# VHH binders against Flagellar brake protein YcgR (ycgR): the designs that were tried, part 95

Target 1, 263 residues: Flagellar brake protein YcgR (ycgR), of Thauera aminoaromatica (c4kar8)
Amino acid sequence: MAELSTPSPASPAPLDGGRGDELEKFTLRGARQILQLLQDLITHRGLITAHTGGGHSFMTAVLKVDEERGRVVLDPSPDPQANRRALAAPRLTCVTQLDGIRIQFPLVGLGEGQDKGRPALFAPLPAEMLRLQRREFYRLQVPLAHELSCLLKAEDLARKPVEVSARVIDIGAGGVAVVVPTGAAEFVIGGTLPACRLALPDGEPIELDLEVRNLNRQTQRNGTEQLRVGLRFAALPRAADTRIQRYIFKTERALNAKARGGL
Short names: E, the ipSAE of ESMFold2; O, the ipSAE of OpenDDE; V2, 0.75 times the mean of E and O plus 0.25 times the DockQ between their complexes.

## First folded at step 9 (VHH)

Design K16 (from K1, 15 letters changed; framework vhh_8fcz_2; at its last look DockQ between E and O 0.26; V2 from the best seeds 0.00; counts 0 for: pae E 9.0 > 2)
Fold by ESMFold2, look of step 9:
Structure K16 (fold): chain B 263 residues (1-263), chain A 121 residues (1-121)
Amino acid sequence: as target 1 above (263 residues)
Amino acid sequence: QVQLVESGGGLVQPGGSLRLSCAASGFTFSSYAMNWVRQPPGKGLEWVSTISPLGGSTSYADSVEGRFTIIRDNDKKMVYLQMTSLKTEDTAVYYCARDLDYWESGTFDIEGQGTQVTVSS
């Protein structure tokens, strides 16, 4: 019953410039990395949203890279006004996705001309490209019915070992978020919790080391205080990563099937 | 499953006009440049026209430039060839083809049956 795939909607809007410094860790500036990523876009025929400013954008694609001239070749818009805005803009902000990876890069110095007798747009190679793994940012909200839990090996206020069974509220490739009763243990941002056990519905619990990344106090509907603890997976073995990804995939498919059936 | 279905061919007098259509399905249409390619009787394939993935760039063989117009509609997943001032030399089977190497000639994805155009008095 599967519907034939249609192209994904246009790529998300550019990430805000005020967040540029915090995104530095995802920014590629090596010439080899940039050329390889551009070639991947060409090979996979990635569709690109080019933002010209003032809320305007147009669809384009990287058709090829001219290494000898140090430039990229872009598909012009069939809309002449879009081409005029692009040529007048001080820079284009190009946004696209490739297999769930968000890619963003600037082009400056856009020009119009021909390549082998075919109309095209040209720009110097970008000096940087932002590459965000979708896997790294996706978090599955764990269904209540699964009652997913993680046994935390932490310390109490007196620095004595304590085990806390924490409910997992979301899970992704890089970590989990859990809730515990306020005062169940002392957590320190940056602290490591060794040999914790993540209980997935099928199979044996996963033994893993966790790093505390954030702490937020929350009040439940009954007035009880809880602590939301953001935990990063440390040194995750490939087998454990595979099991976590399979749980996420299976659960997401089950939720999608239920939604389609009106369930 | 990739499908390209050509239609609109027929018998036309010299000087006449004809519009060919190609319906595409089973792939991300707007990601591909599209071509019209023809095979005259007893001859090999001859490139006719190319349109870029988003329609901003078109090109034509010298023999048809000024007479043929390639158009695409990405919403309907269609490519067209508007032919005017037809000559007997335009007689051929016309194929719609995906371009697998946009800037390199000679590599086309011909999946359709083609449509016969015959220009004769």
Scores: ipSAE 0.012, ipTM 0.528, lowest interface PAE 9.0, mean pLDDT 81
Fold by OpenDDE, look of step 9:
Structure K16 (fold): chain B 263 residues (1-263), chain A 121 residues (1-121)
Amino acid sequence: as target 1 above (263 residues)
Amino acid sequence: QVQLVESGGGLVQPGGSLRLSCAASGFTFSSYAMNWVRQPPGKGLEWVSTISPLGGSTSYADSVEGRFTIIRDNDKKMVYLQMTSLKTEDTAVYYCARDLDYWESGTFDIEGQGTQVTVSS
């Protein structure tokens, strides 16, 4: 009695090459857009089905975008055979979803190696990514070298006003994420922090109101505790918005230039 | 609600072995790298091991390298730590923790009560 191996549910077939013209409007080719989308996948911890051809696929995730080396870092399969197939494939077709929107992109030139002592798969950045809808707010990962900070006007546990200098770790048109020492202040989700000051490299700090949107307590590998605070811009003057957008754009360009070996 | 429940701790002699288990619920397990961390008596938290979201990559602290093995089962939403050649200095409360920034900072969130491991002659 041959055990009929129940065919594994057919991974959704890669989008058939519908007429190239219709998909063009949904195809991202700009380096900035691609980096943004990859970063969004990281931020949202999007799992990816990577198709290797011949009906084979494996699950992976984008772990890092290495802009300096112009590559994506992928989580290897726990199955060595899947990794071998992936490495032998001339092209991977990666399929995922973000916020219910299907994302598809090719990876060519897959290799294996280590980064920071961790085994990983590496591929050059995709030349294009198919996405049906753009995300409303891009979040730039702030380079450590920029030392962006936000002075938060908050309260401590005793409701005493305190000022906390927070490192900005990401920034977008809609807000910032910052890290603060644990216990530096009391934050309440939905609470407003008035008259905060965002320091950008290009001039005087921007005064703005911030709304606490999320809180994540984190412990580093070294045992240090910190609080990640997601903050929305509650009221952003147009001039401030322009400065923030300029900073983001400039920074992205610089990162892209560096990735291309231009710096 | 995120829940992590550690188990498998106990008293063991030096050179012995233990297998810790962590049951995860309340989040998309396969989307997170998982850590084992420990807190020795009177000391701060220290990182022990990390496993990538899909389990294809593992890393260890120098102090446990070659002796400990981290494994995960995404279908069962379990992460394990096989400990061998245990030493007195391995005595600690062990926690399973989500990795919130696997590649960059390796930050984790402890949500469980931990499991006590005591290595003593």
Scores: ipSAE 0.592, ipTM 0.842, lowest interface PAE 0.7, mean pLDDT 87
ESMFold2 (binder alone), look of step 9: mean pLDDT 84; pTM 0.847

Design K17 (from K1, 15 letters changed; framework vhh_8fcz_2; at its last look DockQ between E and O 0.50; V2 from the best seeds 0.00; counts 0 for: pae E 6.4 > 2)
Fold by OpenDDE, look of step 9:
Structure K17 (fold): chain B 263 residues (1-263), chain A 121 residues (1-121)
Amino acid sequence: as target 1 above (263 residues)
Amino acid sequence: QVQLVESGGGLVQPGGSLRLSCAASGFTFSSYAMSWVRQPPGKGLEWVSTISPLGGSTTYADSVEGRFTIIRDNDKKMVYLQMTSLKTEDTAVYYCARDLDYWESGTFDIEGQGTQVTVSS
C-alpha cells in the first residue's frame, strides 16, 4: 500500500505582476512598517517559501531582524543545494501568509554567515513588502469593542433618501460586511451607495462609495431579525486604503497576541 | 497538548554510540527549533544541542561538539541525537525540548520524562 504522500501544500506561486498601480496600495515601503511586519513573521513563526528562480524554491523562516545592521536573518535549508541556489540567485522572492494575508517581498544580496555561533542566511532588509488581503483569503472579524460603524446613504421602500448607521462586523482590503436592522433601507445587489462614511478608531471617518455585493437575512438568538450586507469598496482613495490596511494589521496583531496569552 | 517522548537511551561502554529519538506532538513542529538537554547525576540541566526549525542550522555545546549530531524530520515530527565516542561524563538523563526563543534567549520547554544514558566500563 503506497502511502500516498499527502502533497505538500503547493507553495503559493509568486504574484503575477499585476498592474503596478494596483499593487502600490498594498506595498509597504516605510522602514518601520517593514520592520514591524518582519517582527510579526517572527512572532507568528511563519514559514516562508523563498523562490530562487528557475522554478526552484526552499522553505525558510525569519529568525531575527537585525535593525542595527539593517539585515534579516533567515533559516538555512537543510538541503545544501538549495542554499547554493539561494546564494547564487540575484534575487529571492519570498512568499508567506500571516493571518490569511498573503505577504510577498524581495530579498537581494543574500549571504551566509554566523551570528552568536549560529549558522544562518543574511540579507539586507527588504525595500518593500507586499501585503495582499483578498476576500477569498481573510476578512478581519471586527472586535465588538472597537465599535466600527459605517454610515450608509441608502433609500427606503419609497425611494426616499435615508442614512443608516450600520455596525461593521468584518473588514478586508476589498470591503466590509455590516449589519442593519431589517427594514432600515432597501438594498439592491449591484447597487452603489455613494458618499458613505466608514468610522475607524484612528481618526475622522473615511468617505467612500460602496457597492452592494450580497444580502443575508439573519436571526439573532433573541429572535430579532437583521440584515447582513456585504459591501465592496467601489472607489477608495489611497490614503483611505492605507488607513484601512493599517487598522486591519494592527487589530489582527492584537487579536493574535491575545489568543496566545500575551495580553 | 504539547508532548515530547524521548527514547533510545541505555547502557554503553566508553567509545560507544547511541541514537536518541524524540517524538513530538501537539504543536506545529516545523515552526520550532528543537533542543536536547541533559541532566547528569547530582547536577543541573545543561544544554547539549539545538536544531533550527527547518533543520538548516545546528549548534552544539563545546563538550559534545564533533561527537554528537542533531537532526530532525519535520514530516515525521521527530528529532534525533546521534551520539558517538561516548564518555563517562555523558552519563545523564537526556530530554528533548521545544525551543521557545531560538535566537534571543534560548529558552526551552521540557515536557518529556527523558531517557537515561549511562556510559560505563
Scores: ipSAE 0.658, ipTM 0.866, lowest interface PAE 0.7, mean pLDDT 87
Fold by ESMFold2, look of step 9:
Structure K17 (fold): chain B 263 residues (1-263), chain A 121 residues (1-121)
Amino acid sequence: as target 1 above (263 residues)
Amino acid sequence: QVQLVESGGGLVQPGGSLRLSCAASGFTFSSYAMSWVRQPPGKGLEWVSTISPLGGSTTYADSVEGRFTIIRDNDKKMVYLQMTSLKTEDTAVYYCARDLDYWESGTFDIEGQGTQVTVSS
């Protein structure tokens, strides 16, 4: 009997395009930088998840950059249905990682053909590529013992103000995810929650504006329903940003120290 | 560390069929195009077939096109060569190789001992 294997990590999902202002400063648009980054992906043989829409994706790689024709050459899928979905899609969203740095770029105008007699997929060079350091996409899973909370100033169905104390389950440079009881408030994706208060373990709560980015209903084992709310920090003061980064850094160091010394 | 182990060769009459296998280990298999290369008796190495890293593209030498099929299974880290309509000219030692420069022919990383295919009456 074979040994049990660990599961592979889940494929990287695309970052939400509705985060445009936040992502702009990490977007490369220079032709030389784009070509160099694509060449780095080729040299490191980076595996790419290409998202075709409708929850479908396939694995691929950049095989070559054809600068004379202004296009990238991609490895087709062995699944003909994946290739048909890719060719029908108005856009591929390609996601990969290089040396711990997240890379994301769109390809439009995908075509099928041959490169030196070899079947391949082709697309014009992307006009932009996102390049994100770990701290820009990293989310710390908040230790339960910290009991981090965020006071949300939201509205109920009748548009009346309501305050909800929400437990923070993860935190990163750009936002938090929280859980609240189902029905505690009405949340609308794209809506802004002004003057919320994020309570960190030491120090004064941080006052900040939050934008609702995603909502997921959850049913716990005891039948209790809760709502997972993904929240983006609106314009953060520099002091608030520094405070959040310090919390993340200190907590990671503490978790690493415990992992080395625990049973 | 890198290992490629070929198997499945043998003695076959003209017109017959064989399936060659290549077991790979010690590297990220799905990141490399894989090739079959053969050495006929008293001759140099000849490229036979190549399959792209994720299996969506296959190419063949003119002499084998339509008769041979290259297949890979990235979950099992295996490459196969299904050979049909074999000719005496197909007699060779067959090697599995990593294609180090997929978009350009030329450089193959041959690590195994190969498997002998003999086509004879």
Scores: ipSAE 0.076, ipTM 0.630, lowest interface PAE 6.4, mean pLDDT 83
ESMFold2 (binder alone), look of step 9: mean pLDDT 82; pTM 0.827

Design K18 (from D32, 15 letters changed; framework vhh_8fcz_2; at its last look DockQ between E and O 0.40; V2 from the best seeds 0.00; counts 0 for: pae E 10.0 > 2)
Fold by ESMFold2, look of step 9:
Structure K18 (fold): chain B 263 residues (1-263), chain A 121 residues (1-121)
Amino acid sequence: as target 1 above (263 residues)
Amino acid sequence: QVQLVESGGGLVQPGGSLRLSCAASGFTFSSYAMNWVRQPPGKGLEWVSTISGLGGSTSYADSVEGRFTIIRDNDKKMVYLQMTSLKTEDTAVYYCARDLDYWESGTFDIEGQGTQVTVSS
C-alpha cells in the first residue's frame, strides 16, 4: 500500500441549465462588457475551471485577449490528456469568481497553437458571459485545510443503504459540492439523500436533506479519479442556514485577507 | 512577504549537469508565470526560460533550448531548472523570478540572491 488519496483542488461547478431563463438578466452580451470582464480576469490573475464534459475539467487562466483576431488565449494544462479532451470537446464551460462574483462563460472552437513562440490554447471570444452577484448562486471554495465533510446516507451499486463520509469542496446558501471515491456509492441525479450530516468547524453537525443535482469526475494530482457530487439543500432549517452563511462570510474574509497579503 | 530562494548551483565541467531549485513563498504561486534568468560575470541579465502559472506552456532562449528543462510543482511552490550538456557560456548567477507580464519575457521581479553556476574545465 503505497499511495494515499489526496484532496483535490477547489473547483467551481457550472450552474444547472434548468433556470436559464432566470439567468438571462445576469448575462452580458455586449462586446465591450465581455472584453472588460475578460481583461479584469487577466489583471486579477483569476484561475478558471474549464469543464470539458463527461465529468472532466482542468484548471486554466486567460493569458490575454487578442482583439484584432477576436480570440481569447488560455494557459494549457500541464496534463496532455486534459488538453486533448479540451480540444476534442464541442465546447468548454468556464467557471470562476472575481471579487466574490460568480462568472461563467462558454468557449467553442478551441484550438491549439503558439503565440510569440509559446504554446497556448485559443478560442473565439465568448458571445455571452454570466456575471452573478446573488447569494443563491455563490459558491465558496472550501480551503483544503478546513477539511469540511458531509456524511451522506446513500445507496451502493446493489441499491443497499450505505454511509459515505465525503469531503466538501464548495458550499453556498443553496447547497454543497462533495468528492467521494469512485464506487463508494451510486448517485442518481434527482435522487434524495435524507438525514445527511454536514460538519462545520463551529458547533454540532447539521442534519439536512440533500438532492443530487450533478455528477462530475475529477482527477487527483496522482491520476486517481474521484466523483464530484453537486448537492442541493432540500429543506434547510433557519438555524442551519444562519450557520452556513456565517461560515461562508468568515471564510471569505480570511481568504480575501490572505490573497492580499500574498500579493 | 514575497520570497524566492535559489539553490543547487555549483562547479561542474563542460558537458555536466545540474538541477537548480527555487522555493517560493508569500504569494499565490500558481497565479504567476515563473522565469529563470542569469547574469554572466560582468554582464547584464539574460532571460533563460519561462513556465506558465499552471505549467502547460514553457519557452526557452535559443542558447539553452534542448539542454535545459523548466519544471514547476505548484503544491510545493517550487520551480526547477534541469540543466544538461553545460557549456562554459552557461557560467552565471541564476535567479528565479516572477513574470509580471507573461507576454513580455523581459519583465521580471527578482527577489533572491541567486545561485552560482560555474562551468570550467
Scores: ipSAE 0.006, ipTM 0.475, lowest interface PAE 10.0, mean pLDDT 81
Fold by OpenDDE, look of step 9:
Structure K18 (fold): chain B 263 residues (1-263), chain A 121 residues (1-121)
Amino acid sequence: as target 1 above (263 residues)
Amino acid sequence: QVQLVESGGGLVQPGGSLRLSCAASGFTFSSYAMNWVRQPPGKGLEWVSTISGLGGSTSYADSVEGRFTIIRDNDKKMVYLQMTSLKTEDTAVYYCARDLDYWESGTFDIEGQGTQVTVSS
């Protein structure tokens, strides 16, 4: 009777030490943004893994944000030992996911008490929250009503420079997918499209370099063929990245609110 | 579809004990605080107890504090109410309910049929 070794859940791969600089663009430090994200966690009833150090963790949830007192209220563990560890820890590392986006934030100064007669854990509001959207995990489907577009600087079959206005169908931290008419330009996987312009609703277009990562021909219901082009942000200024992240966050929140019947 | 099925009610003498059970289905059980509420004869619904989604937090109405214990099993998707030192005033139909914001709204979304608890000599 071969004991089927239940594969140990793969420890989440250490966040590859991507240069501290790369994570900064995904770090929220604005008080309003932090509050909103915490509220979203409450609304979505997101479970959080709280790491206490030493390889120990427990499951929790954000129950409430107390803005007046500047604190977050957490669901305590049913395990008293876990709670003791949490309270003894100089820092909790909280990890969760919302809509396929990894969220990580530190909590410092954990305490226990009661909220409306219920046992709870309390911590000051986090000073920062990391919202990491990886292309591999999640892309926002852009609402048609937003009419996002990207002006692509490409070449035709004759290698003549052409500009193609492409509709953005999805967007993530690492890139966009666009649709173009078949034959509008020639795209080569691995090729760079320099000085393209991404139009967001909140201001002037963003100039950026794009790398072609994927090509997919699609036939529409009406029989028209279009080309879906997956594009990576090859070089993105910090300010542009912040705008993109803000757009994604805002749009996701709106979509979720609508899905819940709130809008 | 969300389903909550209460059981374990019955007739008991004052000072007796009873254990209620609620079987939950149709939703992510651990993501919801679970509540027990009751409706005494000729009265409105009243809150009895709450347990948080992960079970780390519990609360009780003053009338049942120290006598009742709420527990949950997230693996089985069950919530329980252990009742001890039962009193005649505990006579009611008992319901389990998800995430009742009873404190603010005073309204309960009752999804189950409830279970009758009668405390009588």
Scores: ipSAE 0.225, ipTM 0.666, lowest interface PAE 2.4, mean pLDDT 86
ESMFold2 (binder alone), look of step 9: mean pLDDT 82; pTM 0.832

Design K19 (from K1 with Y32W; framework vhh_7pa5_2; at its last look DockQ between E and O 0.54; V2 from the best seeds 0.00; counts 0 for: pae E 3.9 > 2)
Fold by OpenDDE, look of step 9:
Structure K19 (fold): chain B 263 residues (1-263), chain A 121 residues (1-121)
Amino acid sequence: as target 1 above (263 residues)
Amino acid sequence: QVQLVESGGGMVQPGGSLRLSCAASGFTFSSWAMSWVRRAPGKGPEWVSTISPLGGSTSYADSVKGRFTISRDNAKNTLYLQMNSLKPEDTALYYCARDLDYWESGTFDIWGQGTQVTVSS
C-alpha cells in the first residue's frame, strides 16, 4: 500500500526580490483603496492563507470590514492551535488571489473576540496591500468589444516609414500582442518601434517604445492571413504602467464576474 | 447545478439524539457560510444555526443553544447538525441553506429539500 505522499503544498515561492521600486507600483496605501479591496475579497468570497511564521499557516477569510472601528474581521481556524499561533504571532502575512491577481498584505495586532455574539479574529486594517500580477506570464485576452489598438510606427519593405493601426489581442505588464495585416509593415525580431501609441478605453493613448519579440503568421477561418506580433514595452513611464495595470485588473474582474453568472 | 441535500432525519423520543447531514454540490463549499433553518407545522421558518466558511465561527438560536452543534467537513462538502436532548418543540422540517452574508441573518439563496425530524413519546 504505497502511501501516496500528498505533495506538500509548494511553499509560496519567495516573492522574487524584484527591485523595491517595482513592488511600489503594485502597493496600495490609500485607505479607500484598501477598504475596497478588502470588500472585494468579501464579495468574491476569497479564501486567505495566513502565515504566522515558522512555516505555519492557516486558512481564513475576511468576513467583515469594520470601517468605523478601523478593523478587519477574519474567520477563525477550526483548529485552536492555529488560532493560538496566529494570536501569538507579531505579524500575519496574508496571501490570497482575486481574479488571478495575487494579493498580499500584513496584519499586525491580531486579537480574538466576538461580533454579534459570533467568535472572530480582529486586526487593524492593513497599512498596505500588494497586488502582484506575475508580469512575466500573465496575458489578459482583450475582449473584442474593448477594441484596443496600438498605432505602430514601423517601416515597409522599402524602409519607408509607415503607421499601422494594430488590434491588441492580449496585454500584460510586460507587453502586448497585436495583429496586423500581412504586408502592412516589416517587423524584425529585436527591433525597436519608437513612439508608438497604445489606446486604452480610460483616456488618451499612451506613447511608448515597443520591442518586437516574436512574429507569427496566422491564417484566419476566412482564409486571410494576418501577422501576430508580440511586443515588449521597452520604456514605460510609471503613469502608463499604472494605467495598463488598472485596465488589466478592471477587465479581469469584469470577465470573471461574467463567468460566474454575474452581470 | 448547485444543490443541497439533507439527510439523517427521523423519529426520536424526547431526550434522544439525531445527526443531520447536508451534502453540497455545484459550488465551492468552503467559501460559503452555511446555516440550518427549521419549519415546524403551522409556524414560519426559524433560524437554528450558522457556521462560517472555514468553520471557526458558529452561532445558535437560543432555543437550541447547548443542545445542538453545527459543524462542517469542507473536504467532503458536507454540513452537519448534531442534535442532542431533543424536545417535542424541535419537531420540524430541517433545511440546509447557503448564506449570502455570514453576519446578516436570513440571507439565504439556496435551500435543500429538507429532512423531517419528529420528536414524540
Scores: ipSAE 0.822, ipTM 0.927, lowest interface PAE 0.6, mean pLDDT 89
Fold by ESMFold2, look of step 9:
Structure K19 (fold): chain B 263 residues (1-263), chain A 121 residues (1-121)
Amino acid sequence: as target 1 above (263 residues)
Amino acid sequence: QVQLVESGGGMVQPGGSLRLSCAASGFTFSSWAMSWVRRAPGKGPEWVSTISPLGGSTSYADSVKGRFTISRDNAKNTLYLQMNSLKPEDTALYYCARDLDYWESGTFDIWGQGTQVTVSS
């Protein structure tokens, strides 16, 4: 196990639902697990960003779990408009972290009221809670200047081997997304591409087995067609994982430093 | 090091006003409910007011409702108590306290040293 750096703080923004299949293995749905995680947030005093939609959010906390009534009790905002938006929202998406682990959960049916004469917001217990480390959900958008590529060992329509050099557009702990010209190779969802080579700037290419997870045809403004291929790392060796995480960390720091220096 | 430091006490005439402050350090202030508790001469502690971690919910003892206002500034890690229409009965040493359980009074784990409020004619 490689310990390269302290993980960055979790982003308060909700994770995109388009990554739902990737996140399912980190999703808790058992009632006992959900109650325990909520109690952990109370015990550790977790601060929560509650997103109400339309780019609006407010800070809150879980004050209590009322098991008898099947409810969570939340700290209202001191801003009455934030409370009104929360009560009008069809869904509250709560995001927080606990010891570097990102927690996300939906609340529906939010209501206002009092408990022991004290104002509060309450909602039914969530049906699911997401619990994951930063590395499990982050995807770095690869700068064009890095010219990252992945040599794919795939097959053509006649099932004959072909090698395709694909540009890497994003990279994370669990995989990459690449683009290839339409017709460069035949890809099958669930198929495995053995012995592909991921070229990183800091050394020799990494040999990886990849699994095809999604395919999306894209038409550029000029009419050019390309295929976006989502690829999962299969059986990633620790050394390869370490190099990928190091690349992500260094690139993210470089991009943040440029943004800060430009302001 | 977890610390609470009260200030703003003093001597005032009946009907006067004071604003107490409590500076918090060594912990994530916005994660905790906070309370004011007072101790009058020769008496035991009396709960005065509590505010929720993000400030959206407040509660008061009957003896101070309408006269005292609890507030917090989480950016400055500071708890406040605005005291108006002060009475001689409000004379006490006032403590801020970190509240373990917003819903059940009397569960405080950290206290300040207190600031004296004296209301006399």
Scores: ipSAE 0.259, ipTM 0.719, lowest interface PAE 3.9, mean pLDDT 84
ESMFold2 (binder alone), look of step 9: mean pLDDT 85; pTM 0.850

